# Ledger of designs, part 16: VHH binders against Exosome complex exonuclease rrp6 (rrp6)

Target 1, 81 residues: Exosome complex exonuclease rrp6 (rrp6), of Schizosaccharomyces pombe (q10146r442to522)
Amino acid sequence: GREALMIYRALHDWRDSVARKEDESVRYVLPNRLLIAIAASKPVEAADVFSISKQLTPIARMYVEDIVKVVQEAEKLYNEQ
Key: E = the ipSAE of ESMFold2; O = the ipSAE of OpenDDE; V2 = 0.75 times the mean of E and O plus 0.25 times the DockQ between their complexes.

## First folded at step 23 (VHH; framework vhh_7sr4_2)

Design aa1 (from l3 with W102Y; at its last look DockQ between E and O 0.84; V2 from the best seeds 0.00; counts 0 for: pae E 2.6 > 2)
Fold by OpenDDE, look of step 23:
Structure aa1 (fold): chain B 81 residues (1-81), chain A 119 residues (1-119)
Amino acid sequence: as target 1 above (81 residues)
Amino acid sequence: EVKLVESGGGLVQPGGSLRLSCAASGFTFDDYAMGWYRQTPGKQRDLVADITSGGWTFYGDSVKGRFTISRDNTKNTVYLQMNSLKPEDTAVYYCAASMYFYDDDYDHWGQGTQVTVSS
């Protein structure tokens, strides 16, 4: 739906930013399918992300809380529109 | 040693069904995403379906609604239930494993099993 798409876009932009910051590939930061799954599931805590994939890349693990925050912020913006 | 062994392939008529299995060993199966890909001679290998370690599934557009991927962690096995098979589904089907689910880049591959759909 529209909410998931908004979350996806937010995560996508976040991922690009982190990739540039860390000088890593976007897929290493967060693979596309995981990004999609996260956008769809709308995790509220780190454990929810790990429930999608038990193994995250080291950089994804490092930023797991940020991933959740991006999702939550995107949801908030969606609800405010 | 990592090993992925496919089984269940064969010859079926259009509209028929097959169930592929992939028995995995040599790695912590529970932690890996698993996938099925298919390839015909002279063409690229295409995604059929894959499943995260958490059970989230993804499907190629051409098989959505007909194929189902699942996994049994107690048996270290991933399955592909293929219904309503079409001649276009004829290919070698490969099992794959990926720890970090790097999209279409998997860490390990099986030798493949032939699926032929023909009247």
Scores: ipSAE 0.846, ipTM 0.925, lowest interface PAE 0.5, mean pLDDT 96
Fold by ESMFold2, look of step 23:
Structure aa1 (fold): chain B 81 residues (1-81), chain A 119 residues (1-119)
Amino acid sequence: as target 1 above (81 residues)
Amino acid sequence: EVKLVESGGGLVQPGGSLRLSCAASGFTFDDYAMGWYRQTPGKQRDLVADITSGGWTFYGDSVKGRFTISRDNTKNTVYLQMNSLKPEDTAVYYCAASMYFYDDDYDHWGQGTQVTVSS
């Protein structure tokens, strides 16, 4: 839906920023298909991200709390329309 | 030692169905992403389907709506149900496993099972 697309775009932008910061390609930060699954599942805490995939890449695991924050902020903006 | 053993391949008529199985051992199956890839001679391996440890599924465009990936963590087995088979589905099908879910890149591969769709 429109909400999942808004979350996806926020995560996509966040991933680009982390990739630049860590000097890594985006696939090492968060692979595309996992990004899609996260946007659709709308995690509210880190445990929800691990319910999609029990193991995350080292970079994704390092930033798992940031991923949740990005999702929650995007949801907040969507619901304030 | 990680082992992935495919089974269920064979010769089938167009429009038919096959079910592939991949028995896994040597790792904590519940933690791994699993996938099916296929390859024809002279071509690169193509994604058919994969499934995260949490059960999220993804499909290649050419098989979407016809194939279904599933996993049974009690049997350490991943399946590919293949319906409405076409001659273009003829290939060697490989089971793949990875602890980290990467786009189109997996750590472990089976030896493959041949699927042939022909009159």
Scores: ipSAE 0.353, ipTM 0.722, lowest interface PAE 2.6, mean pLDDT 89
ESMFold2 (binder alone), look of step 23: mean pLDDT 82; pTM 0.821

Design aa2 (from l3 with D105E; at its last look DockQ between E and O 0.82; V2 from the best seeds 0.66)
Fold by ESMFold2, look of step 23:
Structure aa2 (fold): chain B 81 residues (1-81), chain A 119 residues (1-119)
Amino acid sequence: as target 1 above (81 residues)
Amino acid sequence: EVKLVESGGGLVQPGGSLRLSCAASGFTFDDYAMGWYRQTPGKQRDLVADITSGGWTFYGDSVKGRFTISRDNTKNTVYLQMNSLKPEDTAVYYCAASMYFWDDEYDHWGQGTQVTVSS
């Protein structure tokens, strides 16, 4: 839905910022299809991210708590409209 | 040594069904993403379907609604159920595996199994 799309866009922007900070490609930070799955699953903790894929790239694993926070903040913003 | 062995290919009439299997060994199956690709001679391999270690699935546009990927972690096996088969589904089908779920990149490949859809 619309909520998942809003979360996706937030993760997309977050991924770009991490890629620039770490000097890595966006796909190495988080591939698009994992980004889509995460937006749809709406994780509330790191374990929820690992339930989609047990293996994350080293960068995605390093930032897994940030991923959860981005999702929750986007969901909060959606619910405040 | 990573090994992927496809089976279940063959000749089938249009509108028919077929189930492909891929038996995997040499890695922790539960942790890996698995996929099916297909290739017609002279063309690049196309994604048919793949599945994350957690069971999330993705499908190529031409097979959505007709094909279903699934995995059985107790048998270290990934399946492709192909329904409503069409002549354009004729191809060699490859099993693929990787530790990370990349968009269109896999580290390990099987030898392939031929699927032929014709009357």
Scores: ipSAE 0.496, ipTM 0.777, lowest interface PAE 1.6, mean pLDDT 90
Fold by OpenDDE, look of step 23:
Structure aa2 (fold): chain B 81 residues (1-81), chain A 119 residues (1-119)
Amino acid sequence: as target 1 above (81 residues)
Amino acid sequence: EVKLVESGGGLVQPGGSLRLSCAASGFTFDDYAMGWYRQTPGKQRDLVADITSGGWTFYGDSVKGRFTISRDNTKNTVYLQMNSLKPEDTAVYYCAASMYFWDDEYDHWGQGTQVTVSS
């Protein structure tokens, strides 16, 4: 839906920023499939992200809390519309 | 040591069904994403479906609504239920295992099983 799309866009932008920051590929930061799954599932805590996939890249694990925050912020923006 | 063994392929008529299985060994199955790819001679290998360790599924556009991927972690097996088969589905189907879901970059591959859809 529209909410998931907003979350996806937010995660996508976040991923790009992290990729540049860490000098890593975007898919190493967060593979597209996981990005989509996260946008759809709307995790509220780190455990929710790990429930999507037990194995995240080291960078994804490092930023798992940030991923959750990005989702939450995107949700708030959606709800403010 | 690592082994992916596909089974269930064969010849079916259009509109028929097949169920592929892939038995995995030699690695911690629960930690891996599993996938099915298919390839015809002279063409690239294309995604059919894959599934995360958490059960989230993804499908190629051409098989959405017809194919279903699932996994049984107690049996270290991933399945592909193929319904409403079409001649265009004819290919060698490969089982794959990946830790990080990098497109077309799986850690392990099976030898493949032939699926032929023909009247």
Scores: ipSAE 0.718, ipTM 0.886, lowest interface PAE 0.6, mean pLDDT 94
ESMFold2 (binder alone), look of step 23: mean pLDDT 82; pTM 0.819

Design aa3 (from l3 with H108Y; at its last look DockQ between E and O 0.85; V2 from the best seeds 0.66)
Fold by ESMFold2, look of step 23:
Structure aa3 (fold): chain B 81 residues (1-81), chain A 119 residues (1-119)
Amino acid sequence: as target 1 above (81 residues)
Amino acid sequence: EVKLVESGGGLVQPGGSLRLSCAASGFTFDDYAMGWYRQTPGKQRDLVADITSGGWTFYGDSVKGRFTISRDNTKNTVYLQMNSLKPEDTAVYYCAASMYFWDDDYDYWGQGTQVTVSS
C-alpha cells in the first residue's frame, strides 16, 4: 500500500545517490524489479534481502546493510504520519 | 559448460494450453534467477516471466493471469504453464538464467522452442 510506496520512493532516491557516488548505472546499484520486491518484503536484516535473491551484484552486496537501513527509516517515518 | 534445454513447444489451437520445461546444467541452479522470453521474427525479445532464486515472480503484461512460471530445484528445471493461448502468443520461447537479477538481461540462453497458436 502507502507504506510500500513510501519505502519504494526512499529506495529509489537512495539508489540515485549511490549511483552518482559510485559512477555506476542505477541498474547496477539495484535493479528495478529487485527494488520493488524489497519495498514489498520490508526486510529487517540483510538475510531478508538474500531471501529474495541469493546473489546480489557486487555493489548491491556492498550496500546491503544500507538498503535495510533505508527501509527501516522509511517505515519509521510512515508510522509517524 | 552451461546448458539450457527447452521442451514442450508445439502447435496448439487458440484457447489451448502448453507446458514448457527447461532443464538446466553447468551451474548451481538454486542460486540463479530463471526466466522465459519470447521472440517473433523482426522483433526484440520480450519478457514472458521470470522467477528469482527466492521464488519471487514477474510477468509481462500480455501474459498475466494466463501463464505461470515455476521452478523445481530438485530437478534443476524451470516450467512455464501457458493457458488460454492466443495467436499473438506464437513465438520462439527461450529459457534464460542469470546469477544476478538484471532487469530484462540474462547471462545464459537456451536454443528456444517454437510455440504456434493457430486454428
Scores: ipSAE 0.395, ipTM 0.723, lowest interface PAE 2.0, mean pLDDT 89
Fold by OpenDDE, look of step 23:
Structure aa3 (fold): chain B 81 residues (1-81), chain A 119 residues (1-119)
Amino acid sequence: as target 1 above (81 residues)
Amino acid sequence: EVKLVESGGGLVQPGGSLRLSCAASGFTFDDYAMGWYRQTPGKQRDLVADITSGGWTFYGDSVKGRFTISRDNTKNTVYLQMNSLKPEDTAVYYCAASMYFWDDDYDYWGQGTQVTVSS
């Protein structure tokens, strides 16, 4: 839905920023499949992200809390509309 | 040694069903995303369906609503239930495994199983 799309866009932008910051590919930061799954599932904690994929890249694991925050912030913005 | 062995392929009529299985060994199956791809001679390999280690599924546009991917971690097996088969579904179907779910880039591949849909 519209909420998931908003979350997806937020995660996509976040991913780009991290990729540039860490000098890594966007895929290494967060594969597209996982980005979509995260946007759809709307995790509220790190464990929820790992429930989507038990194995995350080292950089994705490093930023797992940030991923959750991005989702939460996007949800908040959606609800304010 | 890593091994992915597909089975269940064959010849079916349009509208028929097949269930493909892929038995995995040689790696920690529970940690891997699994996928099914298909390829016809002279064409690129296309995504049919894949599933994360957590059970989230993704499907190619052409098979949505007809195919279902699932996994049984107790058997180290991933399945592809194919319903309402069409001649366009004719291809060699490949099982694949990926630890980090690199979209279309997988770590291991099976040898493939032929699926032929023809009246």
Scores: ipSAE 0.795, ipTM 0.909, lowest interface PAE 0.5, mean pLDDT 95
ESMFold2 (binder alone), look of step 23: mean pLDDT 82; pTM 0.825

Design aa4 (from l3 with F101W W102F; at its last look DockQ between E and O 0.81; V2 from the best seeds 0.69)
Fold by OpenDDE, look of step 23:
Structure aa4 (fold): chain B 81 residues (1-81), chain A 119 residues (1-119)
Amino acid sequence: as target 1 above (81 residues)
Amino acid sequence: EVKLVESGGGLVQPGGSLRLSCAASGFTFDDYAMGWYRQTPGKQRDLVADITSGGWTFYGDSVKGRFTISRDNTKNTVYLQMNSLKPEDTAVYYCAASMYWFDDDYDHWGQGTQVTVSS
């Protein structure tokens, strides 16, 4: 839905930022399918992300809390519309 | 050392069902996303379905509602239940493994099993 799309866009932008910051590929930061899954499932804590994929890349694992925050912020923005 | 062995392929009539299995060895199965891809001669290999180490599933648009991917970690096996088969489903089906679920870039591939749907 529209909410998931907003989350997806937020995660996508975040991913690009992290990729540049860490000098890594966007896929290594967060694979496309995982990004979609996260946007759809709307995790509320790190454990929810790991429930999608037990083995996150080292970078994704390092930023797992940020991923959750991005989702939460996107949800708030959606709800404010 | 790493081995992915597909089985269960064959010839079926339209509307029929098949269940593919992929037995994995040589790596820590529980940590890997597993996938099924299919390919016809002269065409690219396309995603059928994959399942993450956490059990999240992803399906190709053309097989949604008809195919189901599952895994049994106690047997190091991933399955593909294929129902309501169509002639368009005819292809070589490949099992694949990826630790980090890097989209279509998998670490290991099986040799494939032929699925033919024909009346």
Scores: ipSAE 0.794, ipTM 0.899, lowest interface PAE 0.5, mean pLDDT 95
Fold by ESMFold2, look of step 23:
Structure aa4 (fold): chain B 81 residues (1-81), chain A 119 residues (1-119)
Amino acid sequence: as target 1 above (81 residues)
Amino acid sequence: EVKLVESGGGLVQPGGSLRLSCAASGFTFDDYAMGWYRQTPGKQRDLVADITSGGWTFYGDSVKGRFTISRDNTKNTVYLQMNSLKPEDTAVYYCAASMYWFDDDYDHWGQGTQVTVSS
Protein backbone atom coordinates (compact mmCIF):
# COMPACT_ATOMS: atom_id res chain seq x y z
CA GLY B 1 0.00 0.00 0.00
CA ARG B 2 0.89 3.72 0.02
CA GLU B 3 1.73 3.72 3.71
CA ALA B 4 4.23 0.84 3.30
CA LEU B 5 5.73 2.67 0.31
CA MET B 6 6.25 5.84 2.39
CA ILE B 7 7.87 3.81 5.15
CA TYR B 8 10.05 2.02 2.58
CA ARG B 9 11.24 5.31 1.10
CA ALA B 10 12.01 6.72 4.55
CA LEU B 11 13.99 3.61 5.49
CA HIS B 12 15.80 3.65 2.15
CA ASP B 13 16.90 7.26 2.70
CA TRP B 14 17.87 6.52 6.29
CA ARG B 15 19.93 3.51 5.16
CA ASP B 16 21.84 5.67 2.67
CA SER B 17 22.67 8.15 5.44
CA VAL B 18 23.92 5.46 7.81
CA ALA B 19 25.92 3.77 5.05
CA ARG B 20 27.70 7.04 4.35
CA LYS B 21 28.22 7.80 8.05
CA GLU B 22 29.65 4.35 8.77
CA ASP B 23 31.47 4.00 5.42
CA GLU B 24 29.67 0.73 4.71
CA SER B 25 27.63 -0.71 1.88
CA VAL B 26 23.85 -0.33 2.20
CA ARG B 27 23.52 -4.13 2.12
CA TYR B 28 25.56 -4.39 5.34
CA VAL B 29 23.47 -1.68 7.02
CA LEU B 30 20.12 -3.22 6.12
CA PRO B 31 19.59 -5.80 3.35
CA ASN B 32 16.83 -4.98 0.86
CA ARG B 33 14.58 -7.89 1.83
CA LEU B 34 14.77 -6.94 5.50
CA LEU B 35 14.02 -3.30 4.64
CA ILE B 36 10.91 -4.44 2.73
CA ALA B 37 9.76 -6.68 5.60
CA ILE B 38 10.23 -3.87 8.14
CA ALA B 39 8.20 -1.45 6.02
CA ALA B 40 5.38 -4.00 5.82
CA SER B 41 5.44 -5.05 9.49
CA LYS B 42 5.60 -1.49 10.88
CA PRO B 43 7.53 -2.25 14.09
CA VAL B 44 6.70 -0.15 17.16
CA GLU B 45 9.68 -1.37 19.19
CA ALA B 46 13.03 -3.05 18.61
CA ALA B 47 11.63 -6.48 19.52
CA ASP B 48 9.39 -6.31 16.44
CA VAL B 49 12.44 -5.91 14.21
CA PHE B 50 14.08 -8.95 15.82
CA SER B 51 10.88 -10.94 15.23
CA ILE B 52 11.57 -10.62 11.50
CA SER B 53 15.24 -11.56 11.78
CA LYS B 54 16.71 -12.97 14.97
CA GLN B 55 20.16 -11.70 14.04
CA LEU B 56 21.00 -8.26 12.70
CA THR B 57 24.37 -7.06 11.44
CA PRO B 58 26.33 -5.16 14.08
CA ILE B 59 25.48 -1.85 12.38
CA ALA B 60 21.76 -2.63 12.08
CA ARG B 61 21.69 -3.70 15.74
CA MET B 62 23.48 -0.49 16.76
CA TYR B 63 20.77 1.53 15.00
CA VAL B 64 17.71 -0.63 15.69
CA GLU B 65 16.01 2.09 17.78
CA ASP B 66 16.56 4.58 14.92
CA ILE B 67 14.89 2.14 12.52
CA VAL B 68 11.80 2.11 14.74
CA LYS B 69 11.83 5.92 14.93
CA VAL B 70 12.02 6.21 11.13
CA VAL B 71 9.00 3.93 10.82
CA GLN B 72 7.02 5.91 13.41
CA GLU B 73 7.85 9.25 11.76
CA ALA B 74 6.81 7.96 8.33
CA GLU B 75 3.53 6.60 9.74
CA LYS B 76 2.82 9.95 11.38
CA LEU B 77 3.41 11.80 8.09
CA TYR B 78 1.19 9.34 6.20
CA ASN B 79 -1.65 9.80 8.69
CA GLU B 80 -1.38 13.58 8.31
CA GLN B 81 -2.11 13.43 4.56
CA GLU A 1 31.70 -28.01 9.32
CA VAL A 2 28.62 -26.42 7.83
CA LYS A 3 26.63 -28.84 5.67
CA LEU A 4 23.59 -28.19 3.50
CA VAL A 5 22.20 -31.30 1.78
CA GLU A 6 19.45 -30.93 -0.82
CA SER A 7 17.09 -33.74 -1.78
CA GLY A 8 13.83 -34.27 -3.64
CA GLY A 9 14.91 -33.32 -7.15
CA GLY A 10 14.05 -35.34 -10.20
CA LEU A 11 12.18 -35.58 -13.48
CA VAL A 12 8.57 -34.39 -13.60
CA GLN A 13 6.02 -33.59 -16.28
CA PRO A 14 4.79 -30.03 -16.85
CA GLY A 15 2.04 -29.19 -14.39
CA GLY A 16 3.48 -31.56 -11.81
CA SER A 17 4.79 -30.98 -8.33
CA LEU A 18 7.99 -31.64 -6.40
CA ARG A 19 9.05 -30.94 -2.85
CA LEU A 20 12.70 -30.13 -2.17
CA SER A 21 14.28 -30.48 1.26
CA CYS A 22 17.54 -29.09 2.60
CA ALA A 23 18.93 -30.64 5.78
CA ALA A 24 21.28 -28.31 7.62
CA SER A 25 23.98 -28.95 10.22
CA GLY A 26 27.03 -27.25 11.72
CA PHE A 27 25.36 -23.98 12.74
CA THR A 28 22.47 -22.66 14.87
CA PHE A 29 19.72 -23.16 12.30
CA ASP A 30 17.15 -20.98 14.13
CA ASP A 31 19.40 -17.91 13.75
CA TYR A 32 19.87 -18.20 9.99
CA ALA A 33 18.05 -16.98 6.95
CA MET A 34 17.61 -19.80 4.44
CA GLY A 35 17.02 -19.74 0.72
CA TRP A 36 16.60 -21.61 -2.53
CA TYR A 37 18.37 -20.50 -5.69
CA ARG A 38 18.53 -22.06 -9.12
CA GLN A 39 20.96 -22.02 -11.98
CA THR A 40 20.76 -23.05 -15.62
CA PRO A 41 23.95 -23.57 -17.62
CA GLY A 42 25.64 -20.34 -18.61
CA LYS A 43 23.57 -18.15 -16.31
CA GLN A 44 23.94 -16.67 -12.83
CA ARG A 45 22.15 -18.16 -9.85
CA ASP A 46 18.67 -16.68 -9.50
CA LEU A 47 16.56 -16.27 -6.39
CA VAL A 48 13.73 -18.78 -6.15
CA ALA A 49 12.71 -18.08 -2.56
CA ASP A 50 14.15 -17.20 0.82
CA ILE A 51 12.89 -17.05 4.38
CA THR A 52 14.16 -15.06 7.36
CA SER A 53 14.82 -16.61 10.75
CA GLY A 54 11.48 -15.05 11.79
CA GLY A 55 9.57 -16.66 8.93
CA TRP A 56 9.22 -13.79 6.45
CA THR A 57 9.29 -15.07 2.87
CA PHE A 58 10.35 -13.65 -0.48
CA TYR A 59 9.91 -15.09 -3.96
CA GLY A 60 11.32 -14.58 -7.42
CA ASP A 61 8.77 -13.09 -9.82
CA SER A 62 8.56 -16.19 -12.00
CA VAL A 63 7.62 -18.53 -9.14
CA LYS A 64 5.23 -16.39 -7.08
CA GLY A 65 1.97 -18.22 -6.46
CA ARG A 66 3.42 -21.59 -7.53
CA PHE A 67 6.24 -22.21 -5.06
CA THR A 68 6.20 -22.08 -1.26
CA ILE A 69 9.24 -21.93 1.00
CA SER A 70 8.95 -23.10 4.60
CA ARG A 71 11.20 -24.11 7.46
CA ASP A 72 11.04 -26.56 10.34
CA ASN A 73 13.43 -25.38 13.06
CA THR A 74 12.91 -28.63 15.02
CA LYS A 75 14.34 -30.61 12.08
CA ASN A 76 16.90 -28.01 10.91
CA THR A 77 15.31 -28.25 7.48
CA VAL A 78 14.08 -25.82 4.84
CA TYR A 79 11.59 -26.92 2.17
CA LEU A 80 10.51 -25.77 -1.27
CA GLN A 81 7.09 -26.94 -2.45
CA MET A 82 6.98 -26.54 -6.23
CA ASN A 83 3.57 -26.71 -7.91
CA SER A 84 2.44 -26.13 -11.51
CA LEU A 85 5.94 -26.83 -12.76
CA LYS A 86 6.96 -25.53 -16.19
CA PRO A 87 9.87 -26.45 -18.49
CA GLU A 88 11.43 -23.06 -17.60
CA ASP A 89 11.80 -24.29 -13.99
CA THR A 90 14.39 -26.83 -15.15
CA ALA A 91 17.60 -26.06 -13.26
CA VAL A 92 19.92 -27.11 -10.49
CA TYR A 93 18.38 -25.94 -7.21
CA TYR A 94 20.71 -24.85 -4.40
CA CYS A 95 20.03 -24.42 -0.71
CA ALA A 96 21.70 -21.41 0.93
CA ALA A 97 22.19 -20.11 4.46
CA SER A 98 23.38 -16.88 6.07
CA MET A 99 23.15 -15.38 9.56
CA TYR A 100 23.40 -11.68 8.68
CA TRP A 101 22.76 -11.67 4.94
CA PHE A 102 19.73 -13.04 3.13
CA ASP A 103 19.79 -10.91 -0.01
CA ASP A 104 21.66 -12.76 -2.79
CA ASP A 105 24.93 -12.76 -0.72
CA TYR A 106 24.66 -16.04 1.16
CA ASP A 107 27.60 -17.48 3.12
CA HIS A 108 26.91 -21.21 2.73
CA TRP A 109 25.66 -23.24 -0.23
CA GLY A 110 24.61 -26.83 -0.80
CA GLN A 111 25.73 -29.10 -3.65
CA GLY A 112 22.51 -28.67 -5.61
CA THR A 113 19.76 -31.01 -6.76
CA GLN A 114 18.62 -31.30 -10.38
CA VAL A 115 15.01 -30.55 -11.25
CA THR A 116 13.98 -31.39 -14.81
CA VAL A 117 10.51 -30.51 -16.14
CA SER A 118 9.92 -32.22 -19.47
CA SER A 119 7.21 -34.04 -21.36
Scores: ipSAE 0.496, ipTM 0.770, lowest interface PAE 1.6, mean pLDDT 90
ESMFold2 (binder alone), look of step 23: mean pLDDT 81; pTM 0.816

## First folded at step 24 (VHH; framework vhh_7sr4_2)

Design bb1 (from l3 with S98T; at its last look DockQ between E and O 0.73; V2 from the best seeds 0.61)
Fold by OpenDDE, look of step 24:
Structure bb1 (fold): chain B 81 residues (1-81), chain A 119 residues (1-119)
Amino acid sequence: as target 1 above (81 residues)
Amino acid sequence: EVKLVESGGGLVQPGGSLRLSCAASGFTFDDYAMGWYRQTPGKQRDLVADITSGGWTFYGDSVKGRFTISRDNTKNTVYLQMNSLKPEDTAVYYCAATMYFWDDDYDHWGQGTQVTVSS
C-alpha cells in the first residue's frame, strides 16, 4: 500500500545516509529484502525488527532503534496527508 | 555436516501443481533464511523465492501469485508450493540457506530436484 511505500522511501533515504556515514555499501547497511520486510511489517520497537529477520547486519543491529524511528516518522507523515 | 535434501519434483502438465520440500540438517535452521532457486542448462541460477528466519517472503516476478514459500522450524523444512505451473517453469530447483542477505551467494545448497512442465 501507499503507507508501506512511504515507509520504504524513508528507509531507503535513511540507508543511503548511514552508508555514507559509515563508509559502507547500502546492501551491508540494510539489504533490500530486509528493507522491504521492515516497510511492510511496520515495527514499533527494536524487538519487532529482530523478529522480522535474524539476518540483520552488525550495522543494522547498531541502528535498530533509528530504523524504528524512521518507520514511526514515516507513518506519522502518512497519517498527516 | 550440512545437508539440504530436496524432494517433490517431477513431471506435471501445464496448469498443474507441485509441492517441493527441502529437509535441512547440520546447522541451526531457525537462524537461517531459506530459499529456492531454479536453473536450466546453459543459463544462470535465478531466485524463485526466499523466506527470512522471521517468515517474511520474497518472490521472483515470474512466479508471484502462483508460488508460495513457507517453512516449518519444528521440522527443519522449507517448502515451495507451485500452482498454475507453466512450461517455462521447467528447471532444476535448488534449496538454499543463508545467514546473510548482503552476500551475493547463499551459504549452503542442495543437489537440486527436476521439475518438468509439459503436455
Scores: ipSAE 0.702, ipTM 0.880, lowest interface PAE 0.7, mean pLDDT 95
Fold by ESMFold2, look of step 24:
Structure bb1 (fold): chain B 81 residues (1-81), chain A 119 residues (1-119)
Amino acid sequence: as target 1 above (81 residues)
Amino acid sequence: EVKLVESGGGLVQPGGSLRLSCAASGFTFDDYAMGWYRQTPGKQRDLVADITSGGWTFYGDSVKGRFTISRDNTKNTVYLQMNSLKPEDTAVYYCAATMYFWDDDYDHWGQGTQVTVSS
């Protein structure tokens, strides 16, 4: 759907920004398959992200609350359309 | 030591079905994503299907709707149910495991099991 695509794009942009900040490749921030699953599952808390995958990369784990925030902000923007 | 052992391959007629199994040992199975890849000679391995530790599944375009990946964490086993098999599904099928999806590259691989779809 349009909502999942908007969330995906927000996470994709977020991942690029973190990769630049941390001087790492995007895959070490958040692998593509996890990014897709997160956009579809629409987590409301960190535990929801871990329900998709029990293990996150060290960078994704460090930023797991930011991941949830990005999802929630994208959902809010979608609902305002 | 990590071991992945595939089974269930063989010769099958077009339109037939096979179920592949991969028994895993030497790591905490519940923490790992598991996958099935296939390879024909001279080509790189292609994703068939994978499944996260939490049960989320992904499929290659050519198998979606025909193949189903599943896992049984009590048996440390991942399965691939292959229905409506076609000659182009002929390949060596590899079980794979990774804790993280590193550039879609897996950390551990089995030896493979041959699937041949032919009249």
Scores: ipSAE 0.442, ipTM 0.761, lowest interface PAE 2.0, mean pLDDT 89
ESMFold2 (binder alone), look of step 24: mean pLDDT 83; pTM 0.838

Design bb2 (from l3 with A97R; at its last look DockQ between E and O 0.07; V2 from the best seeds 0.00; counts 0 for: pae O 5.1 > 2, placed apart)
Fold by ESMFold2, look of step 24:
Structure bb2 (fold): chain B 81 residues (1-81), chain A 119 residues (1-119)
Amino acid sequence: as target 1 above (81 residues)
Amino acid sequence: EVKLVESGGGLVQPGGSLRLSCAASGFTFDDYAMGWYRQTPGKQRDLVADITSGGWTFYGDSVKGRFTISRDNTKNTVYLQMNSLKPEDTAVYYCARSMYFWDDDYDHWGQGTQVTVSS
């Protein structure tokens, strides 16, 4: 849906920023398929991300709380339309 | 020792169905994403379907709506239900596992099972 697309775009932009900051490829920050699953699942806490995949890339694990924050901020923005 | 053993391949007529199974052992199955790939002689392996440890699924364009990947974490087994089979589905089908980089980062593969769709 529209909400999942908005979350996806927010995560995509966030991933680019982290990749640039950490000097890593976007795949090592957050693989595309995991990004898609996160956008669709709309996690509210880190445990929800781990329920999609028990093992995260090292960088995704470091930033798991930021991932949740990005999702929640995008969802709030969508609900304010 | 990590082992992935595919079964369920065979000869089937167009429009038919097959169910592939992949029995996994030697690792904590629940921690890994699993996938099915296929290969025609002389070509690269192509994604058929993937499933995360938590059960989220992804499909190649040519199989969407016809194939279903699933997993049974109590039996350490990944399945591929193949319906409405077409001659272009003829290939060797491989089971694979990935921890992090499941787009293109599979670290173990089975020996494959042949699927042949022909009248």
Scores: ipSAE 0.426, ipTM 0.745, lowest interface PAE 2.1, mean pLDDT 89
Fold by OpenDDE, look of step 24:
Structure bb2 (fold): chain B 81 residues (1-81), chain A 119 residues (1-119)
Amino acid sequence: as target 1 above (81 residues)
Amino acid sequence: EVKLVESGGGLVQPGGSLRLSCAASGFTFDDYAMGWYRQTPGKQRDLVADITSGGWTFYGDSVKGRFTISRDNTKNTVYLQMNSLKPEDTAVYYCARSMYFWDDDYDHWGQGTQVTVSS
């Protein structure tokens, strides 16, 4: 839905920033399939993200709280529309 | 043509050390994650360690604290420093290229190098 799309876009932008910061390709931070999965499931805590995938990269794991925050912020923006 | 060539294997006693090297060619090395797997006859190939283009590492549980994976992008080479070797580390060790940090995403493999740990 529209909310998931907003979350996906937010995660996509976040991923780009992390990729640049950590000198990694975006796919090593989070592949597109995980962006979609996260956007669809809308995790509310770190444990939820880990439940989505057992193959998170060390970078993804390091930023798991940020991933949750990005999702929450996107949801907030959606609800304020 | 993508090519991966392992070296550094051999016979060592328990507690010994080896350093494996994998020379890569035929692609932009620093764009790919590199990994080491090992396999014994009749068993599945298991992840030993892998490293992203940026140097982030992952290790199999059985080798944590003993093995270290590293890469030199100027030499297009990935290394596996193996310390405190055990008989159960005996296997053919394979170098692999991947776009991702997942076992099923490796798309090229070397021919492997034999590591034997025995008294």
Scores: ipSAE 0.020, ipTM 0.311, lowest interface PAE 5.1, mean pLDDT 89
ESMFold2 (binder alone), look of step 24: mean pLDDT 82; pTM 0.833

Design bb3 (from l3 with G60A; at its last look DockQ between E and O 0.88; V2 from the best seeds 0.68)
Fold by OpenDDE, look of step 24:
Structure bb3 (fold): chain B 81 residues (1-81), chain A 119 residues (1-119)
Amino acid sequence: as target 1 above (81 residues)
Amino acid sequence: EVKLVESGGGLVQPGGSLRLSCAASGFTFDDYAMGWYRQTPGKQRDLVADITSGGWTFYADSVKGRFTISRDNTKNTVYLQMNSLKPEDTAVYYCAASMYFWDDDYDHWGQGTQVTVSS
């Protein structure tokens, strides 16, 4: 849906930012499939992300709370439309 | 030693069904994403379906609504239920495992099982 797409775009942009900051590939920050799953599931806490994939890359794990925040902010923005 | 062993392949008529199984060993199955790929001679290996360790599924457009991927962590097995089979589904089907779910890049592969759909 439109909300999931908005979340996806937010996560995608966030991922690019982190990739540049950490000098890592976007895939290493967050694989595309996982990004899609996160956008669809709309996690509210870190445990929800780990419930999608038990194994995360070190960077993804380090930024797991930021991932959740990005999702929440995107949802808020969607609801304000 | 990591091992992925596919089974359940065979010859079926169009419209028929098959259920593939992949028995995994040598790694912590519960932590891995699992997938099914297929390949015909002379062509690239293409994703059919995959499933995260948490049970989220993804499907190629060509198999959506017909194929279902599932996993049983108590048996260290991933399945591919294939319904409404078509001749174009004919291929060698490979089981794959990935720890970090690198999209279409998997860490381990099975030897494959032949699926033939023909009248």
Scores: ipSAE 0.781, ipTM 0.905, lowest interface PAE 0.5, mean pLDDT 95
Fold by ESMFold2, look of step 24:
Structure bb3 (fold): chain B 81 residues (1-81), chain A 119 residues (1-119)
Amino acid sequence: as target 1 above (81 residues)
Amino acid sequence: EVKLVESGGGLVQPGGSLRLSCAASGFTFDDYAMGWYRQTPGKQRDLVADITSGGWTFYADSVKGRFTISRDNTKNTVYLQMNSLKPEDTAVYYCAASMYFWDDDYDHWGQGTQVTVSS
């Protein structure tokens, strides 16, 4: 729905920032299809991200807590409109 | 040695069904993403469906509602159930595997199995 789209957009923008910071491709930070799955699953902890894919790239694993935080902040904004 | 072996292809009438299987060896199957691609002569290899190690599935728009990807980690096997087959589904179907779930990019490929849909 609309909430998943807002989460997706937040993750998309976050990924771009990390890719620029780390001088890596956005795909290596977080592939699009994983980004979509994460937005739909709405993880509340890192274990929820690993439940989608047991293996994350080194960059994604390093930032897994940030991924959860971005999801939670986007959900908060959605609920506040 | 990583090995992917497809089976289940064949000739089928429009509207029919086929089930493809891909037996995998040489890696920890449970940790890998698996996918099915198809290719016609002279054309690019196209994603049909893939599935993460956690069981999340993705489908090409052209097959949504007709095809189902699944995996059985106890048999190291990924499946593609193909229903309501159309002539445009005719292609060589390839099994693919990768440790990381890349956007339509896979590290290991099978030899392919031919699927032909014709009246």
Scores: ipSAE 0.450, ipTM 0.759, lowest interface PAE 1.8, mean pLDDT 90
ESMFold2 (binder alone), look of step 24: mean pLDDT 82; pTM 0.823

